VH-VL binders against Exosome complex component Csl4 (csl4). Designs and how they scored, part 13

Target 1, 189 residues: Exosome complex component Csl4 (csl4), of Saccharolobus solfataricus (q980j9)
Amino acid sequence: MRTQGELTLPGEELAVIEEFMTGDGTYEQNGIVRAAVVGKIFYDMLNRKSNVLGFKKIIFQHLKKAKYVIGIVNSIKEDSALVSIVGIEERGLASPISAYLHISQISNKKINNVTDAIKIGDVIKAKLLSYTFPLALTIKMKDLGVIYARCSRCGYLLIKQDENNLKCQRCGNIEQRKIGSYMVKKGGN

## First folded at step 4 (VH-VL)

Design c1 (framework fv_tislelizumab)
Fold by ESMFold2-Fast, scan of step 4:
Structure c1 (fold): chain C 189 residues (1-189), chain A 118 residues (1-118), chain B 107 residues (1-107)
Amino acid sequence: as target 1 above (189 residues)
Amino acid sequence: QVQLQESGPGLVKPSETLSLTCTVSGGSISDYYVHWIRQPPGKGLEWIGVIYWSGSTNYNPSLKSRVTISKDTSKNQVSLKLSSVTAADTAVYYCARDFSWEYYFDYWGQGTTVTVSS
Amino acid sequence: DIVMTQSPDSLAVSLGERATINCKSSQSVSSYVAWYQQKPGQPPKLLINDASNRATGVPDRFSGSGYGTDFTLTISSLQAEDVAVYYCQQYEDWPLTFGQGTKLEIK
């Protein structure tokens, strides 16, 4: 298990199902309990449940004051990605908020495809550009971008190798991303 | 009303570890971030680091190798440890509150003076 | 690190007159700038956040403006109680950084 009260990002492994069942803010995948939202980890030792604690309710002012948001890339179109905002900074949302990331808001250098920088399933750190629907995001700024990703080849954790590359800790596969700060805490370079 | 109060030794010898405590009342440290900021005599403010309500931390890179911030939620206290101190670490040390989605400081402690001297 | 540079280092302004303090960042900080007032022997007090939003209880003679790299704190009609050191702070990027301070005195 990880440390009680530790921050987790969506998709991160929290426990094996044999040790702790799913609780609030978590889901099970192939015998592993994973975080569904960003927030602090709460292991309920009495009931043997893994939970992630976040916002029960948010108000518009929380979004307006947010220095950054945490989102999951849900789909990629020709010129944009659809993103579910699942957290405001370190605090997860009870219900995801839909947003989009246009290719012009990914990098200060021109890119040809959204998939050159982000992939479906990636967790990103982003800033809001608008507060009217549809919500628009940017990851052009320093330290914004992909903060958690899994290997497309084997599904295991990717860890930052250099400024633009992540490396799978199991199969050695290297994948290019627009990398943000705040990658998995234990897996730094 | 939220109130923060720093405490610790006023005098620390060079090469020792400085240990300070911030006690919070009128609010829970589980509901917001707590930062440490210092101010050398006659100088400006320097951000040291933060501990989030989750218990994770972020430190000023210039101090990262020497600084540790921790908390005890049952006592509603946040602690700062700074190792291998020198005369340059002489300052007033403040703890300050930040709500979970804000990085400016709406509540500050009164400050505690630390002098590093042999 | 983002460097915050204030100007002037000190200024003297007559009671009732306008005081203007400037803050420049080494790179864009959008609107993520706060201003603090510090009197001798006291901790800093928040005046302005998000470049222009007055904090609760702060008199309306205090105003902030700016975006990107250039920010200004204005006191429209100086009162005796406004004598203090003023600091700007950015919260665009880590580490959080402050300006060197501007000492405001009465002429």
Scores: ipSAE 0.006, ipTM 0.481, lowest interface PAE 11.7, mean pLDDT 84

Design c10 (framework fv_lacutamab)
Fold by ESMFold2-Fast, scan of step 4:
Structure c10 (fold): chain C 189 residues (1-189), chain A 121 residues (1-121), chain B 107 residues (1-107)
Amino acid sequence: as target 1 above (189 residues)
Amino acid sequence: QIQLVQSGSELKKPGASVKVSCKASGYTFTDYAMQWVRQAPGQGLEWIGWINWNTGYPKYAEDFKGRFVFSLDTSVSTAYLQISSLKAEDTAVYFCARTLYEWSGYYFDYWGQGTTVTVSS
Amino acid sequence: DIQMTQSPSFLSASVGDRVTITCKASQDISSYVAWYQQKPGQPPKLLIYDASTRESGVPDRFSGSGSGTDYTLTISSLQAEDVAVYYCQQYEDWPLTFGGGTKVEIK
């Protein structure tokens, strides 16, 4: 069981199904209850359910005033990535919002390929460059970038090894990313 | 229009408890967090913490952990600040203020009128 | 904690004067700074947010500028009703912190 009220990202483990069942914003996979959305963890002790509480409503004002957004990389093309915005800071969205991340908005250093910095399935922390559609993102600032990623080989947890590298805790695979304020540290907090 | 209305002034003895209310109107209560700020006599503004209905989980600044407790009653759009075991140092004006909830905090666009809490023998 | 150092702590100026108040953060706050006006016996009122965006209904004589660690609130032509204490506030990181305040009086 994780800490009550702690921020969680999609895919993170919350409980084993025998101890806490799925509730709002969670799903079950192989006996483990996982977060389905960005939000705060709420363990319902009375009903023995694991929930992730996020705001279901989004309005233009929330986007315009957002300090940052949380997105999932859905696809990568020649010079850009298509990103689903799934959260505004700690607030989860009922329906993801489409945005794009151009290669020029990834790093102040020259990057030849989008895949040198991010991969499909990565969870990123980003800032909006525009507040009208189509939404454009940047991850050029030091705390922006990949904040949660899974191993490309085995699908397990990657943990930050250094400023540019993540390491799989199951198979030892090392992967390079543009890393932001990464959520998973060695030792589990 | 958007309005935050706080409860009236309190005069308490050391060791007593006080509960300040802040009633919101004119906006969707659950879209915003409630911040609490304190101002001691002749002093500046000091952030106490915030609470958001979404999680039911409050966040407190380090100096205010323990005796200060936030709560919400969403059915009447009211936020509360309770201070237990009052000390003379708790004498201040306490403000509630509205903010858009976010990880690191935000600015405060609307403020309550303030509640004066005086702790004396 | 991010410390916000505000200067001057007090200023006295004439109606029509241009006045400036500065706020220095102990670290880069990415323009996540707001300015508030507090008149005697009243709650603070938001003037500026995101360093330079004026809140709706605030007179255009109030403006904000700055980046990184250094920010400024400017009143281009001081009016009698501007007598107040002004505070800056950062929202780059938790805990939220305020400047010490600047008391503005008219001569």
Scores: ipSAE 0.000, ipTM 0.471, lowest interface PAE 13.8, mean pLDDT 83

Design c11 (framework fv_rosmantuzumab)
Fold by ESMFold2-Fast, scan of step 4:
Structure c11 (fold): chain C 189 residues (1-189), chain A 119 residues (1-119), chain B 111 residues (1-111)
Amino acid sequence: as target 1 above (189 residues)
Amino acid sequence: QVQLVQSGAEVKKPGASVKVSCKASGYTFTDYYIHWVRQAPGQGLEWIGYINWNSGYTGYNQKFKNRVTMTRDTSTSTAYMELSRLRSEDTAVYYCARDFSWEYYFDYWGQGTTLTVSS
Amino acid sequence: DIQMTQSPSSLSASVGDRVTITCKASQSVSYSGSSYMNWYQQKPGKAPKLLIYDASSLQSGVPSRFSGSGSGTDFTLTISPVQAEDFATYYCQQYEDWPLTFGAGTKLELK
């Protein structure tokens, strides 16, 4: 069991099914209850359920007040990435919102390629630059950037090694990213 | 008219539990959260936590996480806050307040429930 | 936790005066042009009442003599002109981060 009220990402382990059953925003896989959405973990002690609850729908005020959003990098073009926003701060979205991240909004330093900083499948923490379509993102500020990534070599999770590098726990592969407030702790997938 | 009506004053001994109710009326509950805030005699306001009417999702101030439980009964439009293992420092007026969909504006408040914890 | 320091703890004013109450956050409670700060009024024996939200937005039904300003760490509630019914304690509250925190209050006393 993880800490009550802790933030979780989709796919993270929350409990074994024998201790806490699936509730809202969770699913069962091979006897393990996993998060289906981004959000705060709520363990219902009375009913023995694991929950992660998100927004049923987004309203303008949620976007306008958002300190940050959580997104998944879906595709990378020459000078931009298409990102699915899957959470606003600690609250997950049932339906992702499309946004884009232009190469000029990745770093205060000159970057030659988007792939020098982020890769497809990375989970990023970003800020909104606009509140109307098309939604534009930035990860230029400190603590913004990649917060969860998987090894391109073996698919296992990466952990932060230093300011610019992530290291695979399983195969030792080192990958460069624009790293934000990286969430992955040792162990757990 | 929007109103939140709380249960009456409670006097408890140290170690006991108290359950305070907050009955809501006059609005569509599914878009609102109920927060709980307390105020000790002569002190300011202290946030305890919240519950979402629609989902039952709760969040608690870490200070209270091991002792507080928030629930709601949608059939009676009533939110509850239970505080366990009471001590004299829990003596305070406890308020419920509504918040629109994670906006953190407490636009309507209950009248308050006075809790006295003494032996 | 974000600490809210409110000053003064009390002040005395006459009807018709302009008064200002200040609130300082231990870290910024503003982001992307928005400031996550609210102000409440509490009269003796009663629950608090929302006056200002998002630092400067006046709550519906609140008289225009109340106004809020500020950004970052420094915020001000202004009451002008003060009326007899404004005798009360005023609280600032941040919602930039959890837990939600309030200032210690400023008691406005009519001379």
Scores: ipSAE 0.006, ipTM 0.478, lowest interface PAE 12.2, mean pLDDT 83

Design c12 (from c11 with heavy chain Y33A W102Y Y105W Y108P; framework fv_rosmantuzumab)
Fold by ESMFold2-Fast, scan of step 4:
Structure c12 (fold): chain C 189 residues (1-189), chain A 119 residues (1-119), chain B 111 residues (1-111)
Amino acid sequence: as target 1 above (189 residues)
Amino acid sequence: QVQLVQSGAEVKKPGASVKVSCKASGYTFTDYAIHWVRQAPGQGLEWIGYINWNSGYTGYNQKFKNRVTMTRDTSTSTAYMELSRLRSEDTAVYYCARDFSYEYWFDPWGQGTTLTVSS
Amino acid sequence: DIQMTQSPSSLSASVGDRVTITCKASQSVSYSGSSYMNWYQQKPGKAPKLLIYDASSLQSGVPSRFSGSGSGTDFTLTISPVQAEDFATYYCQQYEDWPLTFGAGTKLELK
């Protein structure tokens, strides 16, 4: 099964019919349940149905006019990261929206791996490059990038040490990131 | 719970401007927008626009775009709607209302501010 | 703009009755299985109160005698059984497209 609340496009595979039957916004083709519409995936565990809930049109209008979005890095592959958009500027979204961040949209200089700049679980500030699905992000601008991260060793807060480095205040671990307008300040209120 | 309290009734002449306030109280204010809706005598409700509380980002109904300005003052927890170049057709009760997460259902509403525009 | 037509403009009922108010949009206010329609109640001299959001979801604190249904262009608010406090004006509102628009209202009056 895919991630609950994940954005899907018409034709994308959601489940095998034996695990989840068709529900709202889905159809069956040769034993595979597919999305019939654009929207968020909702697996009804009680009734074992795969549904696609409609994507609110007004959210797209806000995305087009937004200065930035807030996202959480969910997974990282060789050339891209899958990001859940959880906020438009300072407004939280009731349900996350899936987007991707290609390695070419991370920095103004070539980087070899996505993990050189961001890690799973990081909160990022990003701008939209596309306003149709699939949603594409960039963090190349000065104030875009990682704005909140936790230590990979102990789970404690990382604080900005310099332009490219975050430091754990508990264990002293230093981690490199593409840092934006970072939210946690050393000794600040 | 959040409560919205609006400023008192206004009487204006055509061509003047009016600034209506909407004070939020009740709990810590973070992720919401304040919308403005008016109701003319004998007519239905008409949406004017909104302002995001924290960012100050605004969106206006095109009908009012050249005449309306929405602002907020975070130090006093107050949102404002200013409407300029008033006409008799602007006579209405003006409401502010809260919205969460771009869901566009309004709860709570302010008590309303009556504006009368007459010569 | 999406135009919202409510019918009837007024109706009379007694406590215990079942009443139905309809709202018709000039174009579909449903998208990908969701319907972007809300219902509000307004009593004289008071601000509107949210009753139902997303066509059929009952707002917290609203009695279960209120229900909403419909999709596309045709929507219904049902009140059953009507109680004394339900005599008010009811408005539908779409949020499928900007500007957000309301119906002209339906006034529910005591017989």
Scores: ipSAE 0.000, ipTM 0.461, lowest interface PAE 13.9, mean pLDDT 82

Design c13 (from c11 with heavy chain Y33A, light chain V29I S32D G33Y; framework fv_rosmantuzumab)
Fold by ESMFold2-Fast, scan of step 4:
Structure c13 (fold): chain C 189 residues (1-189), chain A 119 residues (1-119), chain B 111 residues (1-111)
Amino acid sequence: as target 1 above (189 residues)
Amino acid sequence: QVQLVQSGAEVKKPGASVKVSCKASGYTFTDYAIHWVRQAPGQGLEWIGYINWNSGYTGYNQKFKNRVTMTRDTSTSTAYMELSRLRSEDTAVYYCARDFSWEYYFDYWGQGTTLTVSS
Amino acid sequence: DIQMTQSPSSLSASVGDRVTITCKASQSISYDYSSYMNWYQQKPGKAPKLLIYDASSLQSGVPSRFSGSGSGTDFTLTISPVQAEDFATYYCQQYEDWPLTFGAGTKLELK
């Protein structure tokens, strides 16, 4: 069982079916309950169900009131990244919203390439700079940036090692990122 | 079991401040937000605001924005709502209620704290 | 702000009756298949209790004689058949926009 309220991505393991059966936003595969959507995990202890609760509707008021958004890096060009916003704070969206992150909005330090700070597939915590399409993001603040990443060499979870480095628990590979409030602290299973 | 236990009744004079506590137990606190709702005698429910336990982010009903402060203490699993510059119109029962971050279903409530503001 | 207008303010019924309480939002609080409103029950001296979430979903542990329906701006809570423990005040609440707002309440009284 993972931690109640932890952010999950589609396909991630939440429980074995014998402990918690499928609920909202989850599915079963080979005896394992997996997330069907991005969102916070909710274990219903009374009914022994695993749920991932998503946002049903997003309006501009939710975007304006949000302290941050959660996005997945979809593609990177020389001076910007295309990001799918998949959550407002820690509540997931059924339909991702397209946004972009320009290299000038990554760090207060000089950066030559977007890939020096983020990589495709990374989950980032960001702030909105605009509330109309196209949505623009920033990760310049100390607590913003990569909050979840997988190893480029073996696909296993990376664990925060220090301010700028993530380390693979399985293969020992070390990768640099612009790290925000990183989610994986212990074991990373 | 999930419980929200609030501090006892308060009697205050106009212009004073009150700090109400809400102690949570039986669940992982950082996964939830705590909302504050009040009810004046014989009246309906009025939303004051909320605090997200993990981020510390607060949202307020604009009516209370300049008088309300919401905080939490993770070591004691306690949320606090401080209301300043009290008026007789602030006389009400104050409830805390939990919300699984942005769901807005208040599935568990504290027992309420009665505040009386009189001169 | 979204205003929730609840009617009637009070209603008298007997055990076994079917009662309907209505709630009208000042603007649409629905999108696609979802409606962003809840129903609560409050008994004297007690905190409110969640009955229905998302307009029509029954909260775990709440008897099936309670049901919710509606979309857009018009919503109803139905209690059928009414039982002795159902005499209480009922509130609707919207979560489409800030601030969260409640209806003024409907008091269900025994005839």
Scores: ipSAE 0.000, ipTM 0.460, lowest interface PAE 15.8, mean pLDDT 83

Design c2 (framework fv_tislelizumab)
Fold by ESMFold2-Fast, scan of step 4:
Structure c2 (fold): chain C 189 residues (1-189), chain A 120 residues (1-120), chain B 107 residues (1-107)
Amino acid sequence: as target 1 above (189 residues)
Amino acid sequence: QVQLQESGPGLVKPSETLSLTCTVSGGSISDYYVHWIRQPPGKGLEWIGVIYWSGSTNYNPSLKSRVTISKDTSKNQVSLKLSSVTAADTAVYYCARTLYEWSGYYFDYWGQGTTVTVSS
Amino acid sequence: DIVMTQSPDSLAVSLGERATINCKSSQSVSSYVAWYQQKPGQPPKLLINDASNRATGVPDRFSGSGYGTDFTLTISSLQAEDVAVYYCQQYEDWPLTFGQGTKLEIK
């Protein structure tokens, strides 16, 4: 199991279902319990459940004060991505907030397609450009962008290879992204 | 390796503005958040406010109308101003940092504190 | 505001014995609690963050536990240098708030 109380992102592995069942903020996939939301991990030792606990209420003033938000890319259409904001900094949200990321807010270098920089299912670190709905995001700054992604070929974890490339640990597939403060370490720590 | 050091007047008159400076060495104030916390004699700790690397601030609502936190990145300094002081503002004032957003807002390095007495 | 309440206000424990300090929050703070040690004339020193993670350089006799509203700091075998005031602090929500402190003395 992971460290009690540590931060997790959506899709991260928390436990094997045989050891801990799904609880709040988690889901099961192929015998593995995964985080469904951003938040702190809580292993319920009495009931043998894996939970991810975040804010039950959004405080709008916290959103306005936030240096960044965490979102999941839900869909990509033409020149924009629809993003579900699932966390404010390291604090998770009980209910996601809809936002969009326009192609002009992805990179300081012009890009032709949103999919050149982000893909559906990616977890991104972004900054808000507006505080009225619909919420607009940017990932143009150095530490903003994709912070967690899974291989499009085999579904396994991608690890940062260099400034612009992620590599699958399992199948060796290399994928280009606009990479931010990427969260997955390859070990050595 | 990071060091924080508070400085300012030890004595301030009632109704005046208290001005304190926190000087940081061994690190950049652009890499973390700097907070002000105070402690009245024989009492506990009270959080005053924070300034983010971006210059954005957040203040304790109980002090918000009187407090301003600012920074000078070129001097690696963070300043606290507290207006309209009374005897209740007599305390040791600390600056302290939080390192990462992912780690949470707990204080891993503190200054030594500077004593402020509000008296005529 | 989230109110942090410590118990007891003071306790005396014999050298080598276990000391336990409790901290209760007025509402859930998840695991977002830190513990500090403060000796006379010194700033507070971080002992524990995220309820149970011991800070670097802190002896392993110090441990933290808890989740939600009830938190505990334990010193498994009290040493003379552990005489201090201990504070809990929440960082679930603004403003950041501290407990009132627990004074630990040798019996």
Scores: ipSAE 0.000, ipTM 0.468, lowest interface PAE 14.6, mean pLDDT 84

Design c5 (from c1 with light chain D50W N53T A55E T56S; framework fv_tislelizumab)
Fold by ESMFold2-Fast, scan of step 4:
Structure c5 (fold): chain C 189 residues (1-189), chain A 118 residues (1-118), chain B 107 residues (1-107)
Amino acid sequence: as target 1 above (189 residues)
Amino acid sequence: QVQLQESGPGLVKPSETLSLTCTVSGGSISDYYVHWIRQPPGKGLEWIGVIYWSGSTNYNPSLKSRVTISKDTSKNQVSLKLSSVTAADTAVYYCARDFSWEYYFDYWGQGTTVTVSS
Amino acid sequence: DIVMTQSPDSLAVSLGERATINCKSSQSVSSYVAWYQQKPGQPPKLLINWASTRESGVPDRFSGSGYGTDFTLTISSLQAEDVAVYYCQQYEDWPLTFGQGTKLEIK
């Protein structure tokens, strides 16, 4: 069995049917219980059922009231990025929420590639455009965009150099991003 | 170690505005949500509303036309105002902490009794 | 609104015996249910969250179970200090709602 409360994606294996039967948000295929929806895994130990708790309605109300969300860029397709929302106004979520960022919602300037503005692993500050699955994000507004990134060359911290550029403090590499309210890491020697 | 303490006038006249204050010690109101819940004499619990760390609010639809929740981060206080009160608003009023952001309450104030009477 | 209905309204149980309190929601609340204990003259105290997770410091004789629309709070061996009113609360959807309460007393 997987970790109680862990995020699962549709189709992922949760249990064998003999140990945990199907419950809410799950289905059986060839003796394996699989997730039918995105959500948190809930194993009902008393009734021996595997459930996937969809994100509750109350969290979408909370997201609607939030000024911004914090996400991590997980993957990039030709015209969009898949983002895991990991926080609401810089407070962490117990389970990430999947969202997408379409190329048209990145910048007021024309962009040919998503990677011209964001990279996999970047931490972004974004706003929600929709409150139904799948969740849509925008970073077009002032102060939205990349708020923390690591150097693609050496893995060290990038620090804001100007409105469009981040600079590695270790190797001097300069990288372009759509930069938001960029955080500066304080550190001693 | 976090403590919440409600305070207010105790007696409010019909049609006036009830004003209550929740003072927090041992923690910052910027780190969690604060809710108001009330309990009429001999009855159960009724959720009134919440204020988020951002200052945004959400209210019970049954009360939303009369309720305002606000906060003063410098004083570490959350305030509740309920306008146009009637005898039906007589209750013990609690403020409560929602640290997990999941909307259940791990710490409650001791409660303050409000009587609406002339 | 999601209506939370507790049963029974009051329950008398002998010391050392099992007490069972039920809570039913008008629509599915998944596992988003908390249980509170309110002793006379005191504010409510959180006992259980996530339907079955016991709060730190709560005696192990208290347990919660359920999913969807039917939830149960069980006290395996009633102690004198457990005399109180117990409330369930859902946190699936707005507005947040509580059950009407179950008064537990000694037989």
Scores: ipSAE 0.006, ipTM 0.530, lowest interface PAE 10.5, mean pLDDT 85

Design c6 (framework fv_namilumab)
Fold by ESMFold2-Fast, scan of step 4:
Structure c6 (fold): chain C 189 residues (1-189), chain A 119 residues (1-119), chain B 107 residues (1-107)
Amino acid sequence: as target 1 above (189 residues)
Amino acid sequence: QVQLVQSGAEVKKPGASVKVSCKAFGYTFTDYYLHWVRQAPGQGLEWVGWINWNSGYTNYAQKFQGRVTMTRDTSISTAYMELSRLRSDDTAVYYCARDFSWEYYFDYWGQGTMVTVSS
Amino acid sequence: DIQMTQSPSSVSASVGDRVTIACRASQSISSYLNWYQQRPGKAPQLLIYDASSLQSGVPSRFSGSGSGTDFTLTINSLQPEDFATYYCQQYEDWPLTFGGGTKLEIK
């Protein structure tokens, strides 16, 4: 169980299904309740449900002044990734907004493939480059990039090992990413 | 009325840590970030980082990564900046300043906390 | 990091003068620039946000202009309380960065 009222990102584990059932903004996968959207965690102790409170009406003006957006990588094609923006800073979106991330906007260092830096299912922290459709993102700046990812081998969470590498706590697999302000907590503090 | 009140002056030895507090009055914290900005004697302003009052999410300038930690306790409306492994060039007045989440400007500042690092 | 350069570093003026302070960014920051005033021994105060918007309570003699890389702060008919140091600040990208300051001194 995580802390009541803390921020969660899509895909993060909130509870085991035996302890808390799925509620608003959550989904179940293999007995684990996970966040479906960015927002604040709300454990309903009376009904034993895990909720994420983030379904808020957001106008495009907020995107223009946002320090960052949170997105999920949905697909990778050629030299671009298609991303669903699911949050603006702390605020979750009622409906995701489609955007794209071009390979030139991933790193200040040369990369050959989009998959060298991000993978499908990764949660990223990004900045908006355009405010007209199609929306364009960048993760080239400090603290932008992958902030939550799952192990490609066993599906367990990855934890930051160093500036460029994430390590699975279950199977020990090491994966390279363009890592931002990685938000997966280690135990205790 | 909006007010940010900081803790008092500190004198530390090189290698020590300092923790500065900033207590907020007169506004709702939900949509505000709190920034920390320092100013060495006779020098300009330098941004240290920000913390979101609600989530506790932080972003630090690269220069301070690994040495600075920002936290908050919403029950007492107080935020903290802890700077470790102090050096003489960390001697500065440290300010907290609020930023509405979509405003990006510092409309209210704390009075400042002088941190002196000397051997 | 985006570097902010202010010029001049100091300027001497008399009450009643018009003073213009410049701020230049090392890359385009659109209009994402703020101006602050700092009196000796005091915390900075916001004067202008988004390059040209006057903060509530700030006298109309202060104005800002510019976009892209070149910005100016203008003070018309200087008053005694205006002798202070002025800082520009960009918010186009992290880390947030300030100019080196322009000290406005009495002639």
Scores: ipSAE 0.000, ipTM 0.468, lowest interface PAE 12.9, mean pLDDT 84

